# Ledger of designs, part 6: VHH binders against THO complex subunit 6 (THO6)

Target 1, 367 residues: THO complex subunit 6 (THO6), of Arabidopsis thaliana (Mouse-ear cress) (q8l4m1)
Amino acid sequence: MYGDATNWNEDEYRESILKEREIETRTVFRTAWAPPARISNPDAFVVASSDGTLAFHSLNSLVSQSASFGYSKGQDVMVAEPERVVRAHEGPAYDVKFYGEDEDALLLSCGDDGRVRGWKWREFAESDVSLHLKENHLKPLLELINPQHKGPWGALSPMPEINAMSVDPQSGSVFTAAGDSCAYCWDVESGKIKMTFKGHSDYLHTVVSRSSASQILTGSEDGTARIWDCKTGKCVKVIGSQDKKSRLRVSSMALDGSESWLVCGQGKNLALWNLPASECVQTIPIPAHVQDVMFDEKQILTVGAEPLLRRFDLNGALLSQIHCAPCSVFSISLHPAGVVAVGGYGGIVDVISQFGSHLCTFRSSSL

## First folded at step 4 (VHH)

Design b14 (from o13 with S30D T31N; framework vhh_ozoralizumab_d1)
Fold by ESMFold2-Fast, scan of step 4:
Structure b14 (fold): chain B 367 residues (1-367), chain A 119 residues (1-119)
Amino acid sequence: as target 1 above (367 residues)
Amino acid sequence: EVQLVESGGGLVQPGGSLRLSCAASGFTFDNYWMYWVRQAPGKGLEWVSEISSSGGRTKYPDSVKGRFTISRDNAKNTLYLQMNSLRPEDTAVYYCASLYGDSPYFDYRGQGTLVTVSS
């Protein structure tokens, strides 16, 4: 593969090898569907990766490329050219979200560098690149910077990372799950912290806004999920074992459309909670560590440290399981039309139809 | 009551390695984030690493990233710093310290251990 060239140049050959290694060793942490022009026609989505990039892809282009690639000799994962790629973060980009649902929506990302960066989606998607320049250094419209803590003797901490975001346009807020064990409520217009949520004893994996109750929910490496009042910043409920040593990390959480049902990924278990009753009504064992969960109406989708997308009903019955190309899957994003994008280890993204068939499987090319 | 005792410092040549240890007592070690901070002669205090309560997250500034590795053994109440590819600029007194989540009044520090990097 990398050794056979007519006009061989040693530097170009080395760069080719390094570029392929970069692509293959990358992890996709999150995908996000852009606000759709129509519910029935998903096209644009953004991929956030361990190299700090956000890559914008068109589903129509990927499906066309996948069909052509499928007739190639041997089995391999295609490398697709994104419509645009931006280096959004120094270090990994852990989460990507859209703030708003119309043409004025913002694309937000957060990462290892302790920053949330935001772009107007219209400007991000309307790329004007030369034939030989794939990456743009597009200046963000919004930048939120995690606080560095004064620790022993007044020294500033290393920058805490931001592991996850939840958006609440109704309150003008973005909530962040930070590596300093805190969640933060940010005012999008001013870029200032409105509230700090303190109480977890280890870094946060996830945060979910529960706008109808003026609450957020957080999940931590400390083995607890917590419910917080947004008006006071106080923890109103701790979800976890009384015995600390039996606690399992809370890697992922999702609310249903009514915001009455919560599913938590805790180690190798899903816990289903009815929040008005403050009651755990179901525990579903999973063979691998859970890495993401979400609701599809009255059904639960989950992925984790296995190459499978699983679907359950609210009674815990397994409805389907679909093989995914990444050996470990880090995230699910569901389009309203029922199309699912999953991302994971090896820089691989799978796009799965509402009927459970694979539409395309790919790695994004890098700059 | 709270005590942190550092050890493992010494004289080493550039490019060499040292492993520092910090023995903790008097508090519930597995509830606390732990830190290594250093102070070079005549310089201010610099954070060189941090580690979460479980050990699942670590952070480093660019000056030591890729060369230093922080780790902990919660069963032994011990914090470690593995220092590789040492440079003369790493010469400093190294302290371990702890902070419980959001409670800055739980700042604890040891007496420090001297690391000297010279040829």
Scores: ipSAE 0.174, ipTM 0.629, lowest interface PAE 5.8, mean pLDDT 85

Design b15 (from o13 with S53T; framework vhh_ozoralizumab_d1)
Fold by ESMFold2-Fast, scan of step 4:
Structure b15 (fold): chain B 367 residues (1-367), chain A 119 residues (1-119)
Amino acid sequence: as target 1 above (367 residues)
Amino acid sequence: EVQLVESGGGLVQPGGSLRLSCAASGFTFSTYWMYWVRQAPGKGLEWVSEISTSGGRTKYPDSVKGRFTISRDNAKNTLYLQMNSLRPEDTAVYYCASLYGDSPYFDYRGQGTLVTVSS
């Protein structure tokens, strides 16, 4: 009777065991492809991990290392040496994003410590590796700190984590999905909160900027996705079942390039929404819990609690499925050339070509 | 109107365990984040744990992480703190707490329950 032991759920029990095992191992939560630079840089991406590190990798270097490592049966996953690794957070780093497209682009990360930290990408990528490795804590240019609420007798609330970010350089903003059930709009130049989005009843998993409409979309453990007006901070629309017993967490969301189509990952389902029509046009069942989604033009990519990258069309037809090295996959990052990086359990990253072939599979070395 | 009533404190040897309970009434318990806060003799208030409305998220400071577990039963309007591997420095009055609405001026907490870990 205490804590309702009779409401045992096999999927939740399995997830709990997987999370316990992941605490004992390194997990990659997100990867991000670097923007083109005026100075010749390698084809670069950054890996955010459960140990709080950000690791910069060159795809050309990884492909060369992979070819040398061997492809014979019984080989362990290659441990790759990064071009740079820094300790960005005092706990897990949950998300990594690039802010901007040019020489002034920032590398941003957020994590369990309730911080967003940012570095000039050019300085991060071009600095002396030996100097920075001697100092494991490369000083950030930007630090945003989640608010703590004052409780009884002035005791501070615990620091809420930041689970996800969305960037909007055109408005000078970064949006964060926080563990205190709020989303926040941050002014990058001043480092101050411009807007607080209150209304969810449980912590947020995801936030996506919809710049064309001056909106953001959020997904929550409370089983709803919400659309918010950035100018007023008010909720415009609640997406989700009003039946609390049927509500599943909204773990992931993505907008297409036109910002007219929304896909939501919710339990073992994808929900496809046409936002101008304000209607759900398709529901796609998935065999495992969805952990990330994105659009590749008119196609939907999804990963989750299974070692598969799935591709669907807008009518819900399965176009392809590709086996991934992590047994549970947490994130997808798509390069404009069609190359995909996926990261997950065991600290493993798998880089997949635009044609569906594996380019490299690796673990980043730790600090 | 609003009441939080803590229980379960007492004397325990180092390495022992206790479970604290907090009975909530006068508000819709299932819609509030809940907290445990403690005050050791001669010390300030220290946050000990938090729990989300559904119980799906919990947070702890390093001082108690791995030893204390917060949980809630929304059907019974009750908050719990399971304390394992107790240390003399855990000696404190433990308070059940919540923030009322959006205002930092409307705090709810109980009368507290004393936990003494004898060395």
Scores: ipSAE 0.000, ipTM 0.395, lowest interface PAE 11.0, mean pLDDT 82

Design b16 (from o13 with G56S; framework vhh_ozoralizumab_d1)
Fold by ESMFold2-Fast, scan of step 4:
Structure b16 (fold): chain B 367 residues (1-367), chain A 119 residues (1-119)
Amino acid sequence: as target 1 above (367 residues)
Amino acid sequence: EVQLVESGGGLVQPGGSLRLSCAASGFTFSTYWMYWVRQAPGKGLEWVSEISSSGSRTKYPDSVKGRFTISRDNAKNTLYLQMNSLRPEDTAVYYCASLYGDSPYFDYRGQGTLVTVSS
């Protein structure tokens, strides 16, 4: 008999292999730095992943865990214990943002299930998780649900996903980029749609609020970026070609602090626009497809389908490039202290100092 | 004016394959999301696939995921559904459909094509 000699459970072995593969193939789509409430900064950030989870991590705890782990080899990446993890969405969580900066700050997430869910950040961060061993133990106080359209004979359309959010606490609004080719303005207090922005011909990847002008900007799979008036819902400018054969999706957008400069990630290019002049002033070629962009003062940060974080000035000069652990990087989040968190393929997060040194590299443990 | 004409249905054995086609006219096909919807005998309507205007995004319910593939040819104004590993429960009239606007004022749909999976 081989039963005693093998001394393993075949189903248990199979489950362990599948779990390892799930950890390795999981993707971090976004990270967001929590509002600073402590003397030691940066302290905390939230990770949104393809398995629908939001994981809260403390930077001090991660650095301590990294020191205990030693060093990471090529395939040996530390699996970090989060301070808290919740399943926020059925299907992937695509974006995570903080709404507000004081004690009443909300943590918001959006995902494939067509929902925005929100929690009081202090409740999310400070609740005793050991008292609640049940799934979904922290109920969201806010839930926004994408509209479904009626199809043939009254059947509801499939639920459109929400791919990105932009927050505007000043107007009491959250803007969403939806899979139905629309952007929506939501009233946070009432939970109702205030405005629908229609004009794109394919799903939206990104939305950015331009509060100083009462506008939003959207980027679409249709190969256009669009500027919208928030009061009327009208498209005021279309950027780029809608020619299906030559179009490159607008995957990512960012505004600088003055809201006068726009950078768009489009295929393997960054396009830098001066919005008051309504002109493209610079095009920067990138060796890989651009997946996220951000301004750091008058510098541009970009990541994409390569294991690199690149930094450019407004003239298109490369200032630095830093190797990242994910082979493909989906997002950048910048702390005011200059610390950057990047997330990507394999569920890997890199936290990088303002000087370009790696503070920690990890995968969040699976739920 | 708007017309959707489905074809490709028929009788197949369990485990067989069929490819459905939908010829679209009377609207700018390349700007519309397209859907396949089915109705089994004595049952309600079920969404079986969706495809974005560019064809870059597709979605399926778990009942057909991995077996059905939606595609489109915008140059030919044609929508396709490749159906593999067919099961008796896939027996239904299949409709090509499109939605209009944020509140559909009218649905574009065809007459349907019957798919029967049986011995």
Scores: ipSAE 0.000, ipTM 0.414, lowest interface PAE 11.3, mean pLDDT 82

Design b17 (from o13 with S53N; framework vhh_ozoralizumab_d1)
Fold by ESMFold2-Fast, scan of step 4:
Structure b17 (fold): chain B 367 residues (1-367), chain A 119 residues (1-119)
Amino acid sequence: as target 1 above (367 residues)
Amino acid sequence: EVQLVESGGGLVQPGGSLRLSCAASGFTFSTYWMYWVRQAPGKGLEWVSEISNSGGRTKYPDSVKGRFTISRDNAKNTLYLQMNSLRPEDTAVYYCASLYGDSPYFDYRGQGTLVTVSS
């Protein structure tokens, strides 16, 4: 039993080491900036991680903590307490998105368990000092479950994971990119599938809504990106190399604000497409595998299997290159003010100003 | 004609190990996701493992996670299942199976290989 104080301190020490290693072995797959709302913190963002959690953070709080942190505890990266943390998924949470812009905005997440779960953002972000309400007690308003497929022998397929989401509040829809090689259009109000998009031969990494054209775009492990008509569910165009041997996974895609320009991350290349012309106008080589892409007006942001955030113009000229804290970076999210959050390996989030300075670098504390 | 031929089954004691193989022919193996599915005597079919066409992704149900490992050799058109810490409830006929194209169903399966875990 307990009678030796040294043994008691060693147990606490072992528990602290295990907790620290759990934090350090996490991966942040996505961050999302919350919409400005009367009730919500206007600098709020949510972090989706490999442990299945969604963690809500305030940028103002993080910047204050970062200014005070230094290297006082021998740690290179501070561990920050989130405003709220919820275990949203059994297994990794791969994507997080906001559905809507107003008081009724939903926070949506998808993950390895094949579910999309949604909460009212106002309820998720409530400043409650009660510890009991902060600990896994928030029931989701919405749960969508990816279909399992049944073969002629009666065996169900494994539960397909949901790797990415795209929201279209104008049509009342959320689009999902699934491990069964299908994309799905879901009706948010009813929770039912409106359309299934079949044609890829391997799991989907990414989906992007192109609402102006009533289309979606998908990127797949099969080395193709595809454009689909939302009204018919039919593939309109296959985007990719004509040479099968040069096909690499399409890991990431983004549309600009006009929805006329598409950038695809494929292996160590960015492909810039003008969709009305149906033409690839630029290919930009990258030294590492591309993991995410985004438009900032007429500039392209990219991150990947390197500790760098790169910025290009539409002609492929490198405009800036900013060192990031994660050694491998999985996602970019851009705030309207030009502030960028990147997340990656080691559970690290790096928040970078519009001028390229680092505002804060942190890991979320564990549940 | 698509052919999937499983081998490596047999009698093993609880706690033992077996490695199953599936030789594939008649299709471009490297473009297919592959699966292992089993059927215990008097029971229904149960999925036990999946692997992507490149081998970069694998998935398991909790019943075998940590004990079974799926792998593939695309140059040899061969799928493998390494089974460790075998239990009597792992006794089943094991089939390899695949999905392709726009089919969400198992398109192909082999004849199966019997694994018996008994003392």
Scores: ipSAE 0.012, ipTM 0.472, lowest interface PAE 8.5, mean pLDDT 84

Design b18 (from o13 with G56R R57Y; framework vhh_ozoralizumab_d1)
Fold by ESMFold2-Fast, scan of step 4:
Structure b18 (fold): chain B 367 residues (1-367), chain A 119 residues (1-119)
Amino acid sequence: as target 1 above (367 residues)
Amino acid sequence: EVQLVESGGGLVQPGGSLRLSCAASGFTFSTYWMYWVRQAPGKGLEWVSEISSSGRYTKYPDSVKGRFTISRDNAKNTLYLQMNSLRPEDTAVYYCASLYGDSPYFDYRGQGTLVTVSS
């Protein structure tokens, strides 16, 4: 009876569908568990997504919402309201890390815009933003900007993206893996580059600090992982096939708690290296391209271009396979209690218990 | 002895397309990042695209993003730039270059390929 109201409702419906598609086409590149408050366990984590946002979620809230939603149907993914959403980057946010382990910790993110931005975690988590979103564009405490390189005749290169970060609070440093084939050591206090690690011939995917040895490790599209001395900026070891034509990209790396064992995700393989011996002791084939790896004590966790979280021992024996909601999984983050968060395609985050059961599966609501 | 030879430039109408090529020799092309840079008449040199050694990763400034596509064929030692929806402001001499690793820096004085966008 009311054609004008019907037309208005049609536009609202179209906006709803577009917003749903935006959420579904988003990719979660990384999650990070927040450090504990002084006397309580962390239940908070941050999600970094392809739309440039950082979304803060409470596990207790998500588990409660999940129980109400009924996760008996794997294709019904709830949209969860975050405790906070901040637009951290122009373009995708590729990595999120916490710098420090107490109430003075910084939340750091890096992205396609070539920046690292940092906030005091306490301010990020505890600020009331519910009524005044415009006034609660949290100004970062820290902004690090990738260098642009001078070409012939002095032209500046495009801004290199920052694909990954590793934190070393003991040295006051953040290490970044850049799109310009360089890794950089940044002084957190001054915001200045302390060291440039130059030698890779292609895009860097990953960087890991090895603070016990004053080293970093980098993984590149050039098919090598490299070990660098942080004091000199010099490459001390190239990890890769002797036959350069057979080298597959190094997409991901992790060190164990002793920093003596390295696992590299390289194409469809995991390579396990003993660093003191400088030898590859195990190669584990994976059916899909590896996108992230980490250690859980003496076990290896891996995800990639498949909807599975795999767990291996150091001898390469498969201990478990857990189905994940994202059809392609980009990252793993492990909580001290053994709870794992994985993020991936479709903006989906899946939180998995220490026993392998799904605690919650969700997409963050958009800004 | 390093050599880069650009080709594929010419006169095109606004909204048209051109594909530029750069034939590389004298170095291991497949291990180097490659760039397209341009110099418009009376202007400075500006970057228009970059591509990783494998060809998987590319970057563009906002002025050409969505219109230009960089690609490479490592088996043929050739770099390409596909230019679509060309505008008069895209008129420039286009050069290919590399700035990463131990690649020799290329002097393009007297080389490059001229792209003229006009009707």
Scores: ipSAE 0.012, ipTM 0.553, lowest interface PAE 8.2, mean pLDDT 83

Design b19 (from o13 with R57K; framework vhh_ozoralizumab_d1)
Fold by ESMFold2-Fast, scan of step 4:
Structure b19 (fold): chain B 367 residues (1-367), chain A 119 residues (1-119)
Amino acid sequence: as target 1 above (367 residues)
Amino acid sequence: EVQLVESGGGLVQPGGSLRLSCAASGFTFSTYWMYWVRQAPGKGLEWVSEISSSGGKTKYPDSVKGRFTISRDNAKNTLYLQMNSLRPEDTAVYYCASLYGDSPYFDYRGQGTLVTVSS
């Protein structure tokens, strides 16, 4: 029929609602600090978001923008213009990592499309007059494509997503945590799978390289963390309850600098393991579901389904808690200078100084 | 003794909706990943959707993404597919299938339910 203005341009109305929802429901899943790692004032970092973009930001630029952004403007959170933004993935970008420590480092991302894509950081970050657009389709020099499983009667499954990455430049490897319940070791030089780690019964949330022992650790929706030998692909140890009723997903894991201490985020608990002793030495209850964990020397940082960054010692004592702008926080990235970036719901990134003060709070611009 | 029984298919006009159901028996349904697979007349099998054992993860190909929703009720041993904005190219026999469970992997499927999208 013909009707009123609502029926006329219904497609335009639907598109405007979808655009508003993209802004309102956008999520930052990960941030990563760019090399060089050992500077007293960190500057460059990359933001991976639910819209599939990687956005490069300068901390110095963000701090300057924050100083000119006033409460009187009626906005609760600044919208920051990135130095560069590229659409890296079809669907969400779940993880971003740097492979290497110097200016020749690779920027790697993985996402819902089942791909790892990589760029030379220098080429990604440097201004080119011919490419001086904030939206860019910069061609990756590396593309790793997750394997598809053959289902019944030879039909291929939908592409399994890649939920997390861990880098090991010493072995020339990238490890991926996949939606097909497998972890994969990729040879960066050849782009080929060197090893498949099979044994989990549900998709993987996290993977961490333990180079000193030639191992990886994986955390799964199946409620277990597993330790794998990289030379054989064999599971060495299963951590956690296989009792179905008591299963809580292993959402996050981190190793300390010695690779002897493991912290696992599982439901509303942190479990601290001494790996040489194969012993759980502490369980730390958290009021909200844990979404990310990391070590800062001999201290544990954690974020989750609450607007708080918490810091604990190895005895489980709470050392500090800092309010964050996202109502739910998905990731922590720590610069060696002690500056922390957290990302979460609403597309919000909060950058916190080594002294616990807020340096800047912003929404990353999307394409 | 594993059985998967699909239902809910029928004739619908383009733009219409249908909900398919799959009743599972003979295995511990709540521990298995479940799938919907379809076969259009004269064509090969096509993956339509997948869902993890807990229901926490779902996946769709671009051909149905945003239109189809897979869900499960582990207490009732039932798998569902909600199909919205149906198109003539969605015409197919839809099968409920399982690939994951006790090692080794196995593939069970039901008899299928016919969905015809036509005026």
Scores: ipSAE 0.000, ipTM 0.352, lowest interface PAE 12.4, mean pLDDT 82

Design b20 (from o13 with S53G; framework vhh_ozoralizumab_d1)
Fold by ESMFold2-Fast, scan of step 4:
Structure b20 (fold): chain B 367 residues (1-367), chain A 119 residues (1-119)
Amino acid sequence: as target 1 above (367 residues)
Amino acid sequence: EVQLVESGGGLVQPGGSLRLSCAASGFTFSTYWMYWVRQAPGKGLEWVSEISGSGGRTKYPDSVKGRFTISRDNAKNTLYLQMNSLRPEDTAVYYCASLYGDSPYFDYRGQGTLVTVSS
């Protein structure tokens, strides 16, 4: 342990203990709503956490548990048992997405270990959990492995992490945002890289597919967002300037349903872009660092380093604020019915109705 | 034009510590991932540590994890490697480097600095 290192001074020892405590603190990085098999109402969703797990939950079960927990006023959040939990990654699971719809859908996750792993959703959700296995590992159907880069002097780079994914089932592709400053287009069927997108100078936080234009957009720690042509792998446009001394990370991006409007989260600002005009139309200041954004038709949802879900119109007017249980919120997932799940610090998930009421607040039990 | 200059190597007894420095010039240091790699006598190049441009992300192999710490000072264009609890197996020439490619990364490494861990 850290305490027996012979050359550590007291400050270095203290810092090592604080880092170890941070490693032990669970964080939910992403949630994803499962496609509705037979019922259009939201029920199944998956939670990706810093301990490398994917946890499957039923909203109906959670709401029932929350009603019982409500008799214990003054308690913290409830701890809920998932329908299933698997260890998907060695190290944190950063993103989770569904690829396709209905019974043919794949559940995909990516993480710090540089892997994308995938399961048939039906097999994942309907596996017999009555077996008391010591290890909750379901063998993946699909595994995509990030490349290692070689310099002319012969050393290999370490395996880069995968921070985010965007799915495009129509082209048979998954796009990944990697720690090596590259985005990759993967062929899901073969498991091979179709295209590499090079140009960023620091790791990528986000990637979004713009299928109507055969493009992807990426956001980076280097302070730029970039638009790429999927056919050539070439950068079409740089949004922002990497030459700024005070660069702010592009943490999050979303496209509207028409794929003409882009919202970027950069530091404490939202930037709204009209892509056909190549014009920034609106800048919306936020009191905390932005961590996720998305469109709900003509409205913008955002979360960040504060316990709030904010909703804006396209003119930057604040329409609503909803208090969330995590003190820092990392992601938003919106069901077509208008129900929102947010996840964040402390392993906490909040599920919020289309009317803005809290349906349930919980932590998943650990393995 | 582009230069990486390592310093801080030397002879140290097992269990000792050294801090290596790498002075970078000729490029926008703060925008590039930086690496420490080493070559022990009679062995190939081994990755030792990496750090992102902002310093927000670092990685280490199991052989040095918990003993070595990579850091950077972007205001001074300097990369550091703090090496604690040194072992005879850590004896190597240490290089700072950045990745080569069609991107803004450079295929640069310095001349290296020799670290000898001996009793």
Scores: ipSAE 0.011, ipTM 0.439, lowest interface PAE 9.7, mean pLDDT 82

Design b21 (from o13 with S52T; framework vhh_ozoralizumab_d1)
Fold by ESMFold2-Fast, scan of step 4:
Formats: C-alpha cells, sequence, structure tokens
Structure b21 (fold): chain B 367 residues (1-367), chain A 119 residues (1-119)
C-alpha cells in the first residue's frame, strides 16, 4: 500500500494543509517601509509577525504576483515568497522600525523576548542568501536587552517584553515601551540605557518621540497617556482618563509633522489634542476598538478591530473608509509617496495606493 | 499594616496539581504588580510568575511555562498560582511578593508556603 500515487498525494496534501494553517494562524503586528532610493519608488518593506519572523518583500514583485494570481483558480489570498525571512525573536516580534533614512539605516525589531535587535539594512536586503535555507539566522549588529527587576537575594524577574519602539536618530536614541510599565531611552551607539521613565501602573502599548520638545509620549494599559521630559525622566503631563472604572487602554498614539497635534486611540475613541494649548479639541467615536493611528499631514488614519482603514480631518469629519483584507487590523505604515501597508489577523498584509486602490493582498510564506 | 499570607502548599505526587493562594491586606492590592517567587532547598530565589495590577499580562520562565498559571481576584484581594504537572524539582518554599513600579526591590513579601513533590 505504500509507494502508490494515492498515498503520496495524501502525504503532500496533509503537509500543505498544516503549512497553510501555520501561515493563517499568524498575526502581523507591524510593517515598516524601507528607506527609498527615491520617494516615488516604494519598493521594499518589512513585516513583523507573531512567529518572531521579519520578512522582507518587494512591492514590485508582490504587484506582479498579485496580477498573475488574479487569473488563477484557488485561494482568495495569495501566499508570497519573501525576498528574505529571518527569525528575529524568540516569541512574537511586536514592532519594526528603520533607524535612519539612507542606505546606512538600521532595521530594528523588538519583541516578547525583551530584546531590540538591529541589522544594517544593506546587509539584510542582500539577495545572496538562498530562501531555501530555512535555518537562515542573520547575526544582528545591535542587541538591546531589557533590564530585569532585582528581588531579595539576587532573584531576577521574568524578562519584560518590548511592545513598541520610537526612533530619534538626531539624538542617537531609541525609545522602548516595556511590559514592566517603564519606557526606556537607549543610546544606539553604546547600547546602554540613557534614561528610565517610571510612573505608569501597567504595561505600555506605545511610545512616540517628540524631538522638537525633547519629550516622549507613552500610552498604557493603565488608561493614561503621559508626556515625559527626556532630560530629567520626569512626567510633565498625564493625558486622558484616570477613571479606573472604565479601564480603557491607550493602545496607540501619533504626532503630526509639526509635533503640535497628538491623536490617541483609546477604546472605541480617538482623542485629538493640541499640545501647545494642552487641550483636547476633538473626540471621534469609532465603531470598533482602535489598534493604530497616524497622521498624513493634517489628516488622521486609523485601523482597529474591523476590516476598515478610516481617514478623518482635524474636525472629526470622515473623509474616506477603505475595506481591508484582515478581519482585525493591528498596524498602519505610510510611505512618503502616500502608499499604505496594513497588517493584521490571519497573517494578512494589504497594500493600498495613494488613491485608495488595492495594490496587493498577501500572506508571507513560512520559513 | 501590610500582610501577605500564603496557603495551599503540601505534599503531592509527581504529575499532580496544587493551587496556591495569597491573601493580601493593608495596601491597595489592585494597584500593585504581584509575583510568585520560590526557593528550593540549598538554592537561590527564582521568579516563577508575574502578573500586572489589572491582570492583563502574565509572564513565566521556561521552567514553569505551560504548567503554572498566575491569576488574581482584585475584589477579594487574593493572588493565585495554579500548578499542574508538578515535578520533583518544583519542591520549594513559595512566596507571594510585590514590587511597586518605582521600587528597585520587593515592597512586601509573605511567610511562604512549602510545596513538596515526592512519591
Amino acid sequence: as target 1 above (367 residues)
Amino acid sequence: EVQLVESGGGLVQPGGSLRLSCAASGFTFSTYWMYWVRQAPGKGLEWVSEITSSGGRTKYPDSVKGRFTISRDNAKNTLYLQMNSLRPEDTAVYYCASLYGDSPYFDYRGQGTLVTVSS
């Protein structure tokens, strides 16, 4: 009975189903656009997923594959082969950012293992490594390790995860939002902590650098956003609800290009703050829980626990809504050319043009 | 006066289960992160679980991950540790402890409860 075509097809089919299940059970937590050779040429981006991988994709390749897939019978969502995939973390990779804007930029990732790892983008993007080497491990240039809390007789706490990063190349710094309720300022050159920001009562979801004011902003599960002075490490302002009864997490934050406008995602609401005036000027209700926000000039982009990308003006008027492939969307990344990548549930990434049309929808192939 | 009182320890056979409890009083329990820490005979202290003030996040070392579950009931001011698939190497005195966010050390610690895993 073994060795016939039926048994061979059965084994191949079972392997295919297990591989599809592995791919479909992933979550994409963040995408990041690589520094472009030209602003009009958004060719490369990196996907950070729940399996601890970073996957590099070429937009030109994905668009070509998407066109070919449209003529095929079969799956609703294509599985795309990345240009490179590496295991960056033990456990989920929660955030990915580029440090710098030229070819000397670093690719940084953070994750559940309490590490920030960094690679030179030029080295990461090299196509000299076979994608068939499943155990491909590219050694990081940089590794930052979260501090552990020290107890009596030298016992150390479990390693706190790093949930988000914000980069500030002008000050040589990376800021991290940690599972120990602290934010940390890291010196990239030395790999050492320059400042610890203590005051939140629960883990952090988000951190944003406000370089013009020498400040950072943090968002927490404790239901507050906070503004911190980078020179002293002191909290200068508490934003949002301290109502412990509501317990609405501050899941996401973004600053506009002037760093005068802040948008906070908190439960099913966006709160728009004018920071120089220290006032909340708008509250925008959203039908689903907000998971990410960002500014596109003087417009607000938001995604959350719904398959929609929404766009608002500063007065709270809905300008557009675009259907996204993931049932729940965890992140937005905006290319300067206006192209948006969103990632979410089911390992799905959707790339949307500056005009709101879908360029490609895909899942990354497994290692 | 701050008090942490652990209970639920005892003798159990390998593969068995125990549930530890920690009754907290004298502080606002719901605002503190809570920990279970153990000390095996002749060894140092080991962190075995961590839970945030809201209960929204938990952490475990690989030695107990998948076998131990930390939880809390803020209405009852009680911390729990559910221990499954117990092994002889889990034999230790288990302590309930708290580390307030701005403290570089434990703010509070209980008397401990002995867990012995043996046939």
Scores: ipSAE 0.234, ipTM 0.658, lowest interface PAE 5.8, mean pLDDT 84

